# VH-VL binders against Apical endosomal glycoprotein (Mamdc4), part 24

Target 1, 160 residues: Apical endosomal glycoprotein (Mamdc4), of Rattus norvegicus (Rat) (q63191r268to427)
Amino acid sequence: SHHMATDFETGLGPWTQLEGWTRNFSAGSMVSPAWPHRDHSRNSAYGFFLVSVAKPGTTAVLYSPEFQGSVSYNCSFTFYYYLHGSEANQFQLFVQAQGLNTTQPPVLLRSRHGELGTAWVRDRVNIQSAHPFRILLAGETGPGGFVGLDDLIMSNHCIL
Key: E = the ipSAE of ESMFold2; O = the ipSAE of OpenDDE; V2 = 0.75 times the mean of E and O plus 0.25 times the DockQ between their complexes.

## First folded at step 13 (VH-VL; framework fv_bebtelovimab)

Design r3 (from q5 with light chain S92A T94D; at its last look DockQ between E and O 0.84; V2 from the best seeds 0.73)
Fold by ESMFold2, look of step 13:
Structure r3 (fold): chain C 160 residues (1-160), chain A 120 residues (1-120), chain B 109 residues (1-109)
Amino acid sequence: as target 1 above (160 residues)
Amino acid sequence: QITLKESGPTLVKPTQTLTLTCTFSGFSLSTYGVGVGWLRQPPGKALEWLALIYWDDDKRYSPSLKSRLTISKDTSKNQVVLKMTNIDPVDTATYYCAHRGYAMYYFDYWGQGTLVTVSS
Amino acid sequence: QSALTQPASVSGSPGQSITISCTATSSDVGGYRYVSWYQQHPGKAPKLMIFDVSNRPSGISNRFSGSKSGNTASLTISGLQAEDEADYYCQAWDRSNVVFGGGTKLTVL
C-alpha cells in the first residue's frame, strides 16, 4: 500500500502549492508565546511544522497534488493542527473536484476556530470523490496567535 | 532599542516625485513576521496610513493613494523607501515610518517623523 | 470620513476618569474586532497605549484601560494627570488595510 505522509522535517513533500504557509520550527527562542514549544512529528523545539503567516486579512492556503478518484473506498486524511494565542484563529479543510469541464467550488469538510490550548490536535476526514480531487488547507491567524499544521497523512486509498 | 528615522527632502514642488527613506536599527526586515509601514499627518489633522511592506516583500497600499505610491526595501541596508508621485500641496504633512512585529495589529515603534512641505 | 469615528475633543479635571469612544461606521463586527490606541503629544510621534482592545504594553500606566462593546471601542483614563493632555487615536485593521480614527484632543482642565 502506498500512503502519503508529510512531517515537514526535510521539506514540503508533495505539498508544493502554497500561499501564506511557511515551514518553520520553534527553536526555543519564541517568535511569539503562542507558538508551540515543540512540533508534533519529532516532539522537538527543532522539529518542523507549517505555520500560517500572521498578516491581517490574509488567508494561507495549501494545496495537495491531484489524487485519483476513489469510487469504492474512502481516502482517509489524518492531520495535526495547533490553534493557540487568539480567539480569532481559523482553520478550514476543503476538498475540490478536479478534471471536470468547469471549475468546481471547494467543499468544506472541517472548520475549526479560536483557542484550542497548548497541544497538537489530531483529526481525520474520510474523503469520497468519484472524480480526481485535491485537498485545500486554509489558515488565518488572529492577533498574537498561531495556526499550525504537522503530520499530514493520506491513507493507501489516496492515490496520486 | 528599536529605532527608525525618516529622511528625505523638506521642501518639494508640485508634480515632483517624493522619495522618503526609513533607516532603522534594532531589528532586521528579514526577521519572520516583521513589517515596516509608512504613515503621514497633515498639520493639525489626523494620522493617515500610506503603505506597509512585510519581511517577505509582500506589500499593502492605502486604496485612495495606491496609484501614486511605491514601497520597497533593502534588507542589507536596513532601509525601506517610499515614493509618492505627482506631489500636490495637499500632500504637505509629517511623514512617519513605523515597525510592526509578528502577528501585531498595531505599530509599536515609530520614527520621529519628517515634515515635507509642498509649495503652493 | 474615516471608517472609525472619534469625538473631536473631550475634557476632564485632574483625578477624574474620562472615556474616549471609537465607533466603526459599518455594522460589520468582524472587520474592527481588534482596536489599538495611540497617545500623541504635540510635536511628537504617536505612542502605543493599548493594543488588541484591552492589552497594555509594558511601561504603560494601569490608569489606561481599553474595552469594546459591539462596534464601539473605548479608551478609559482614570486619575487624570496633566501629562495625559494629548491627542488620542484609535486604529484597526480592515482586512489588510490599516485604518485610523479621526483623533480626539484631550484637555486636562
Scores: ipSAE 0.541, ipTM 0.827, lowest interface PAE 1.4, mean pLDDT 87
Fold by OpenDDE, look of step 13:
Structure r3 (fold): chain C 160 residues (1-160), chain A 120 residues (1-120), chain B 109 residues (1-109)
Amino acid sequence: as target 1 above (160 residues)
Amino acid sequence: QITLKESGPTLVKPTQTLTLTCTFSGFSLSTYGVGVGWLRQPPGKALEWLALIYWDDDKRYSPSLKSRLTISKDTSKNQVVLKMTNIDPVDTATYYCAHRGYAMYYFDYWGQGTLVTVSS
Amino acid sequence: QSALTQPASVSGSPGQSITISCTATSSDVGGYRYVSWYQQHPGKAPKLMIFDVSNRPSGISNRFSGSKSGNTASLTISGLQAEDEADYYCQAWDRSNVVFGGGTKLTVL
């Protein structure tokens, strides 16, 4: 496949961790009952995912590499997230366009809050931008909660 | 069972540096989400947070005391050390270390505390 | 600087119910939504009684309960007993900072 797909099994891939995201797995003694029993990509206790650091006052932020959209076809981003154990859990997806001399403010495309159950949730967004852009994934873990990411997939029409 | 115990000098002179050690058992600072904090309480006064160190060596300090505090850990020894410079009589207090677990907005286990008196 | 405000003292007779308030300023941001409570007897370390507004740790009496309305968290002790006489502190987070209330001395008459 020519699209960029990251399952976090070997690392962050092309994604850049700014703050608060850590690659981890659920095997062994679980850190919290809020943690998923298995990752999404391998459906395994030994499979890796990203977890929000869950430090008070800290928002986990992950950045994509710079992409360019296609004029003829829509760029799309498919991803899986896990929000469990707290009504205060938050996940947000932003798109930030970057010009030659200016960076535009991030635009919120997706926002999720609260307790969504003991399952990885699939979501997909279409990204249209006249300028090169990056995707920002932000997570905030509520008390006793878990916020996680897995299987970040860009479509073929997102040009790296 | 989680236990913490503070150790260090109980008498310190002004302007000196106070070094306190927290030795703990029942958990590891290699465990994701775990932190160990230092707090203090002057005699007859309220609790005050001083510093917190996380498993990933991230360190947080009280804004008012940040310039005087240094927190560090030795995971292999299950120890956390707090250093406070330029000690003053106003720093006389019982000093506690405490455990913070994953996604906890509180401290669930505390040491018994150690009284540190600052006098010339 | 953000602060949590508690009454200096409260009192009650055995068997009564008392409430201790913990109020954050309206400008407080962050984990002030999740207040915890500690009990401290003289010469002893603080003991966690309530966490995240209304949750009791294992082993804590159901006489202790927590609630929150607006910017005020409350600790309620029902069926007051002599052993409940102690200092009580509320605690929260202001962003990455841990914040304590000034403490409340509870006297059982």
Scores: ipSAE 0.851, ipTM 0.931, lowest interface PAE 0.5, mean pLDDT 95
ESMFold2 (binder alone), look of step 13: mean pLDDT 91; pTM 0.938

Design r4 (from q5 with light chain S96D; at its last look DockQ between E and O 0.74; V2 from the best seeds 0.63)
Fold by OpenDDE, fold request of step 14:
Structure r4 (fold): chain C 160 residues (1-160), chain A 120 residues (1-120), chain B 109 residues (1-109)
Amino acid sequence: as target 1 above (160 residues)
Amino acid sequence: QITLKESGPTLVKPTQTLTLTCTFSGFSLSTYGVGVGWLRQPPGKALEWLALIYWDDDKRYSPSLKSRLTISKDTSKNQVVLKMTNIDPVDTATYYCAHRGYAMYYFDYWGQGTLVTVSS
Amino acid sequence: QSALTQPASVSGSPGQSITISCTATSSDVGGYRYVSWYQQHPGKAPKLMIFDVSNRPSGISNRFSGSKSGNTASLTISGLQAEDEADYYCQSWTRDNVVFGGGTKLTVL
């Protein structure tokens, strides 16, 4: 109905707070065999996705807008990631709740590490929070590796 | 295919500022993931990293020499410039620029190096 | 200060196998996960021989190999040849620093 979906084809959408992530595509930017040949959204070499900066020791972080959970139903977050070319690749999903007066520390909900093949991997998490929250997506590219994101989909029970 | 070449003065006096230019071909600093670094090697001594500039203008400096170093790029000219202030005879060395590709934790292509002698 | 330690010199006869070690200080193990190796002949620029512990660039002889155990990376040269006589440097890369070992002079007897 009213879910928020971002495929990065025309921009960042509401995912505008980011550090170390860049929107790119394979056809014009493939600089390593570790890159995906095609994005997930359009299955195209010209389809866009987010790329981790791939600087040594640098973690890229993407922040969602603030969401609220639904009273009756659980908010869910579906996303696709690509980890290839290095056993040191890392991806983590955090949820950070905003209390009445203070921001709570991020809570790790998902962690992936290593070489996961030449495919976009689908994942889904349920988010339960008594307070407004943000999603943090962290990526760290290992040597010779690639870490990417595509198709970030919030369920309609995640209230923007 | 990828080549780098260092240029600049080969003789510098103490306290002056050393300016070195790296001119390269076979790649562009507009390419995602690319970086160019400066390194040096005093005669008969080990290699030492000085600075690095990425395609996105992000810069890294040797912790011990950071206060004296400034690295910059001119993508249109395929050049990277290194400036080192307050030069001292101890800075006498062969200076190299080198290429870093996407997700590389190393330098895969090097210039031939240029010997810079610091003397009164 | 984090550093990479190499032996000052190593020697071997033609046909032999030699190993050069590169040891990181235990205080920064994570920073030295991916060690690369360079060969340098007198008056020449360094040449990449091994990257990320054990990978050979195209055109590099399979006589050169790399490995790592704990805090020590190793460069092994098998079937030693006269042309292998050179200085060898290990190198590591962190977010804010690139570090080289002190170098090892390899003499072929």
Scores: ipSAE 0.893, ipTM 0.942, lowest interface PAE 0.4, mean pLDDT 95
Fold by ESMFold2, fold request of step 14:
Structure r4 (fold): chain C 160 residues (1-160), chain A 120 residues (1-120), chain B 109 residues (1-109)
Amino acid sequence: as target 1 above (160 residues)
Amino acid sequence: QITLKESGPTLVKPTQTLTLTCTFSGFSLSTYGVGVGWLRQPPGKALEWLALIYWDDDKRYSPSLKSRLTISKDTSKNQVVLKMTNIDPVDTATYYCAHRGYAMYYFDYWGQGTLVTVSS
Amino acid sequence: QSALTQPASVSGSPGQSITISCTATSSDVGGYRYVSWYQQHPGKAPKLMIFDVSNRPSGISNRFSGSKSGNTASLTISGLQAEDEADYYCQSWTRDNVVFGGGTKLTVL
């Protein structure tokens, strides 16, 4: 089976190309009241998630591995995000297809902004691409805020 | 209770390298999101930001002084060190270190400052 | 080059309201969305008065307020008192730089 789920509890899984995202956990609100009390995958203060670096003007970027294209099936990607503590938080999901001898510009599929409350939000995109592609997850944390990711789940039609 | 204290020479000669140490307590620079900055204020003049180091060893330098500055941290000693090369009389100032907490766009705690006078 | 411009001085009489401006004058105006304000009495370290445009830290008098319109942030002091006489600095935190204004000397007449 090639159903793939990354809950960040033991590492980054296939999500090894990144800048500005870091594995961390909430443990007793040590860092900030803006952080989630518990992660999503374990529902625990000691469960891990990814945190967008909280530096001004700095975008965290996370790349999936390259998936094969398909004209027959959609690659379904389910993910959880958390935006709290600042109206300036930003989160975006892009898909970037690979053309012959060139990388295509990323296509924006999801954009979320600001304050979304104290809950992990589930979202899903269905990706149809005839060409090989990558998923890009971008976060930018506003002042006093938090932008996080957990439970990145690829369907069995997302083929490496 | 966060506190910071600057230390180093009070009198330096032109062309020397100035080394200033910020010793702090009440926080760790290994804590996610934390940073420590250095600033200075020449007598009777405005505050000037010099450098910043984040918990993940990411660094920022004032553009006008970048070639002369090096900031570093020693997390086990609770210290941040600023080095400034080729010191000149215009570098006479009170030097401050200051704390930046998670996701802060400001410095919330400051040291008392240390006056550095450059002779000649 | 100065990225944040403040008036060199302002003055007011006890009980009046005064406003100190801080205008982003560099090409990097977008990085100045959030401005903070510090008060500095002679011989002392700066003290945070307002952060992120309009928020007051605990223990700061509600006589101090902040606002922003376009590329200009403002610090307003109502009910001016003698102890308000100090230097005031605005500050922003961009991707690459921490930027301070040139400072404003407030004189209480």
Scores: ipSAE 0.637, ipTM 0.854, lowest interface PAE 1.1, mean pLDDT 89
ESMFold2, look of step 13: ipSAE 0.620; ipTM 0.851
ESMFold2 (binder alone), look of step 13: mean pLDDT 91; pTM 0.938
OpenDDE, look of step 13: ipSAE 0.864; ipTM 0.935
ESMFold2, fold request of step 14: ipSAE 0.591, 0.608; ipTM 0.837, 0.852
ESMFold2 (binder alone), fold request of step 14: mean pLDDT 91, 91, 91; pTM 0.938, 0.938, 0.938
OpenDDE, fold request of step 14: ipSAE 0.891, 0.889; ipTM 0.941, 0.940
ESMFold2, look of step 14: ipSAE 0.457; ipTM 0.804
ESMFold2 (binder alone), look of step 14: mean pLDDT 91; pTM 0.938
OpenDDE, look of step 14: ipSAE 0.873; ipTM 0.936
ESMFold2, look of step 16: ipSAE 0.487; ipTM 0.804
ESMFold2 (binder alone), look of step 16: mean pLDDT 91; pTM 0.938
OpenDDE, look of step 16: ipSAE 0.701; ipTM 0.892

Design r5 (from q5 with light chain T94K; at its last look DockQ between E and O 0.86; V2 from the best seeds 0.73)
Fold by ESMFold2, look of step 13:
Structure r5 (fold): chain C 160 residues (1-160), chain A 120 residues (1-120), chain B 109 residues (1-109)
Amino acid sequence: as target 1 above (160 residues)
Amino acid sequence: QITLKESGPTLVKPTQTLTLTCTFSGFSLSTYGVGVGWLRQPPGKALEWLALIYWDDDKRYSPSLKSRLTISKDTSKNQVVLKMTNIDPVDTATYYCAHRGYAMYYFDYWGQGTLVTVSS
Amino acid sequence: QSALTQPASVSGSPGQSITISCTATSSDVGGYRYVSWYQQHPGKAPKLMIFDVSNRPSGISNRFSGSKSGNTASLTISGLQAEDEADYYCQSWKRSNVVFGGGTKLTVL
């Protein structure tokens, strides 16, 4: 298959973190009531996900490899996220143009906040960029909360 | 049953390095999200935050004192150590260590404190 | 100077209610959002009374309540009792730094 899928079971796959995301699982730490009881990819207490570090003032940032530009809506990104235990949880998805002679500001495509219940939530964005680009995923955990990611899937039309 | 206890010298001379040890029980610094902070309170004055160390060895320091402070941990001994260099009489204070758990924006358990007096 | 301003002292009579304020002295869109309150009797360690603006830890009397409006957090103590006489500190975060207020001495008349 030419699609890119990352379930975090063996690491970050092609994704790179700047800081603040860590790989973990539900049963291994018994960290908090806000923590999901199971991951998404395996539906298991021992399946792995990414969790945003819960340190005040710290935003977790994860970014994709560079994709070739696409002027079509065919490049899509599907992802699963979990926001529970705090009304201050924040998750944002950006696209940032690459390969230009000046650094371009990231463009916000999704913003989710607060309490979204006790299930992993699926979302999907269609990406259009005249230039090569990266996806940036940012999370910030509120007091007593959990912000997590699992199952990051790029369609076959997102070309490395 | 989280408990913390501060230990170290009670009398220190100016210019020396103060070393304080926080020994704790009822939690581990290997637990995801846990941290231990150091604070102080000069006699009759307000509480002042000094430093914080997280389970993953990430560290934070009060900006005004950062050049004088070093925080470290020994997870196997259940200890956190604070060193403060170039001690001055204004550093006379009761020193506290305190626990914060996962995603806590506060310190829920405190040690009893230890008074450190800096001689003239 | 502390970035969280508290009055130096507050007083009230037994049975009354009092409020202690804690105001951020500089604004920051990402700072001072969550405030905790500690009570400290002379010679004792601080004790957590309120966390995350308005939550009470287990074992803390419901006479203690917290709220926040804009840049000002408030601790309210109803039904004042002699043992409430103590110093009270607010605490928050500016980004990754811990910040304490200057403290308020509560006197029960």
Scores: ipSAE 0.537, ipTM 0.827, lowest interface PAE 1.4, mean pLDDT 87
Fold by OpenDDE, look of step 13:
Structure r5 (fold): chain C 160 residues (1-160), chain A 120 residues (1-120), chain B 109 residues (1-109)
Amino acid sequence: as target 1 above (160 residues)
Amino acid sequence: QITLKESGPTLVKPTQTLTLTCTFSGFSLSTYGVGVGWLRQPPGKALEWLALIYWDDDKRYSPSLKSRLTISKDTSKNQVVLKMTNIDPVDTATYYCAHRGYAMYYFDYWGQGTLVTVSS
Amino acid sequence: QSALTQPASVSGSPGQSITISCTATSSDVGGYRYVSWYQQHPGKAPKLMIFDVSNRPSGISNRFSGSKSGNTASLTISGLQAEDEADYYCQSWKRSNVVFGGGTKLTVL
């Protein structure tokens, strides 16, 4: 497979942190019942995932490398997120087109808010862009909550 | 059982630098999400937040006092230090350190505070 | 004065119910989040009574309750007792900053 897949087991891969996302795992690190007991990729307490740092006033932002879409086939992005422990939890997915001279404002493609249970939630978005683009993943943890990411997967039709 | 205790001089002269140490037990600043804050309260007045340091050494300061404050931690000693420069009588107050846990928008454990008097 | 405004004082008789308000400036309503309340007796450190608007820590009397409506958070003390006489402070966050109210002196008559 030629698609870009990141499970965070060894690092962020090609993803870049702007703010607020940290690599962590459950075993020995769980300080709140809101934390997942296992990651998604390995279904393990020792498997890694990204967690929003849950610092007040801080929105966690992660962005992808630059991709180019295919004309014939849709680029798709599959990802898993975990929102638990607070109705104020937020997760947002943006696509930001990169022009030659100007960067376009991010376009919101997915928004999740609140308490979604004690499970990793799978989601998939199709990305259509006439220009090169980046994916932005934003998380904001509510009080006593947990916001996490795991297994970020780009389809083969997303050209790196 | 979480405990915090403030220590430092109780009398400081104007223009000097105040150094306060918070020694804590029952938790570690290596624990994800944990922070320790400094607050103060002039006699008969309201509480005021001064600074906050997180487990990852991220530091936050009161905007009005930022230029005068430096917060640091020694995780191995379970200590957080606050330095305040150019002390003035108006800085006379009881100074508290307090614990902030993961995803907490509050301080759940406080030291008993130490009164610092600034006078010539 | 303070970004969070509290009444300077409130009073009540034993057995009564009193409410202390904590109001954010209208222009900054969206900036302040998750109000907590502390009780402080003279010469003592603040004690957490309510967190995240309406949650009560373990060991805190159910006579203490918190709520929020609009830009005003409220602490309600029911069945007022002499021991409740103290200063009460609301606390919130504005962006990355901790913010306290000016405090309210509660007198039990």
Scores: ipSAE 0.845, ipTM 0.928, lowest interface PAE 0.5, mean pLDDT 94
ESMFold2 (binder alone), look of step 13: mean pLDDT 91; pTM 0.934

## First folded at step 14 (VH-VL; framework fv_bebtelovimab)

Design k1 (from r4 with light chain G31A; at its last look DockQ between E and O 0.81; V2 from the best seeds 0.75)
Fold by OpenDDE, look of step 14:
Structure k1 (fold): chain C 160 residues (1-160), chain A 120 residues (1-120), chain B 109 residues (1-109)
Amino acid sequence: as target 1 above (160 residues)
Amino acid sequence: QITLKESGPTLVKPTQTLTLTCTFSGFSLSTYGVGVGWLRQPPGKALEWLALIYWDDDKRYSPSLKSRLTISKDTSKNQVVLKMTNIDPVDTATYYCAHRGYAMYYFDYWGQGTLVTVSS
Amino acid sequence: QSALTQPASVSGSPGQSITISCTATSSDVGAYRYVSWYQQHPGKAPKLMIFDVSNRPSGISNRFSGSKSGNTASLTISGLQAEDEADYYCQSWTRDNVVFGGGTKLTVL
C-alpha cells in the first residue's frame, strides 16, 4: 500500500506536533488498572502507543502534518483509540483546512466519550477538503481513566 | 508501602523563607502520571492545598499563594522541595506532602505532617 | 469562603446513620464534579475515605459511602461507631486548583 501509517513503534513519525500526548508502553508501566496491557500494532506489552497526559482538566492535542486531497478521490483516515477506566474519558477528531491566506476553524468529525472497555477501537473518517488540511486528535482522560492512540493510517490518495 | 515524610525548620521568623523537604519511598516521581503535592492546615482550621509537581516537572500553585511559592523535585533523591517566601505568623500550620497517582483527582497517601510555627 | 461548603458539625448516636454534605457554589458546579472525602482524627494526617464521588479505597469500611446529586456531594456513614468521631473534609480538583471544604466535625454522642 502507498499510504502513510504510523504505529509509534520507532517514534512519532510525521506526528511531531503534540501537546499532552506521550509515547509509552504497557510493560513496567502498569500504573493503573485502566492502562492497556498491549498495544494495537504489535499486540505486545512492549509495543508503543500514545497516551493522554491524564492531568485534570487537561486536553491533549496531536496535530498531523499537512495533507492535500485529490479531486477524484477522497482521503480516508483510519485510527485506533482506547478509552477505559472512566465515563468521563473523551476523544475528538477535528479537521482543519488551510486556506491560501487564512486558516479555517477546526471542524469536529468524531466525538467519543465514556467507557469503551479493554479493547482498541477502530474508526475511520473520510475527509473532503478543497484546501490542504491537518487532522487534530484530542484526548482528555477522566479520573482513573486512560485515553490512548495507536496505528494512525492515512489513505494513499492523501498527499503529504 | 508508599510513605512520605516532611522535614524542615519547625520555627521560622517573619519575613524569612520557609524551605520544606518531602522525602518519599514506595514510588518514583519519574513514573508517568505521578505527582507530589504540598498542603497545610493551621491549628484548628481546614486543609489548604499549596502546590503540586508532576513527574514531567509541570507545576501547579494555589492561586492565592502562587507569588510566594516555589516547588521543585529531585527525582534521584525521591525528594520534593517547597519554598515559601515572606513568611508571616498566619502561615503557622502543619504542613503535609502527599502522593497523587496516575489520573487521580485526590491524594491517596500523606506524610505525617510537620508543624511550622512562625514567631518573632 | 471556599468553593466547597460543608456543615460545621454533625452528630449522631452509635448505630445511627449520618450524612455530611459538600456543596459547590453555582459558579463552580461544572468545575468541581469529582469529590473525594478525607477523615482526620486529632493530631493525625488526613485519610482518604472516598474518591471520585462514590469509590471506596481498599481497606475502608463499607459503612462509608459517597454520592452526588446536583451540586451537592454527600458522605454517608452508617452504623456509626465511636471511632468515626473525627473531622471530615471534602475535596475536588480542577486543572489548576485543588479545593477543600471547610471541614465537618462529627461527634458521636
Scores: ipSAE 0.877, ipTM 0.938, lowest interface PAE 0.5, mean pLDDT 95
Fold by ESMFold2, look of step 14:
Structure k1 (fold): chain C 160 residues (1-160), chain A 120 residues (1-120), chain B 109 residues (1-109)
Amino acid sequence: as target 1 above (160 residues)
Amino acid sequence: QITLKESGPTLVKPTQTLTLTCTFSGFSLSTYGVGVGWLRQPPGKALEWLALIYWDDDKRYSPSLKSRLTISKDTSKNQVVLKMTNIDPVDTATYYCAHRGYAMYYFDYWGQGTLVTVSS
Amino acid sequence: QSALTQPASVSGSPGQSITISCTATSSDVGAYRYVSWYQQHPGKAPKLMIFDVSNRPSGISNRFSGSKSGNTASLTISGLQAEDEADYYCQSWTRDNVVFGGGTKLTVL
């Protein structure tokens, strides 16, 4: 396999820089109707996903490892997310340039808000950057809501 | 059915440390997203939030009182403990503990409160 | 001074509607996005009446309603009854703090 895929079933894979996201599963940990009944990777109540911490005003942030820049190829990133139980749920995907003298502002590529139903939603971004870069996944859980991630897949053109 | 009950001394002398215990039933602090807060209300005055402890042992304290407050939990005993150091007569108040469930931006269940009087 | 400002008192006659306001004094508008309301009778613990701006818990009369416009949340009590005479507190939950308004004493004339 030449894709970098993280299904969270045995750990975090390369996604080890995070704040506010935790690995969890539905059965035996389910605390609210807003939670998915099944994860995405195994379609199981015992399968794992990441959940954004449900503390008011708190944004969870997950960082990819740093990828090399490329002029020739896109780094394709596919991900599955779940927003349910609150109209105030928020999920955002940013790309941030690295290897520069000053901290660069993240560039917003995806923003999803509110209630998206009781199914995991697939999305994909294609990233071309002359500079090294990281992907940032941010979640904020609204009142009574759930924001989750599963199956983070980087194409073979996303080069460490 | 969620219930909470405050316990501790009813009369305290200035400079002592006040220890209050919240004993609860109908929920566990090991459950994801759950928290317990402490609040107080001086006689005839407004409600004031003091501290909060989350299921993951994360803690929040009122900024004006943070240096005097310590909150802790004992999940096996279904208890949350608040300690307040260097008690003063202005700390005379009814003290409440309260539950917040998963992703709640409010307290849905409250204890009956316990009056703590600080001698002058 | 509280970051949430309420009038000290309001009054109304039985059958009327009254509104209690709760205004955030901070320039951080997002920090006070969700407001809840509690009723407190003398000697009793506060009781949740409205959560997340406008939602009523099970068992709360539909005479109580909540709304928000900009930095000001409002609790409206319609068909005012004698038992509505109590103190009312708004509350918001920021990342680092739980904040209560100063309280409003409702008098039923």
Scores: ipSAE 0.573, ipTM 0.830, lowest interface PAE 1.2, mean pLDDT 89
ESMFold2 (binder alone), look of step 14: mean pLDDT 91; pTM 0.938

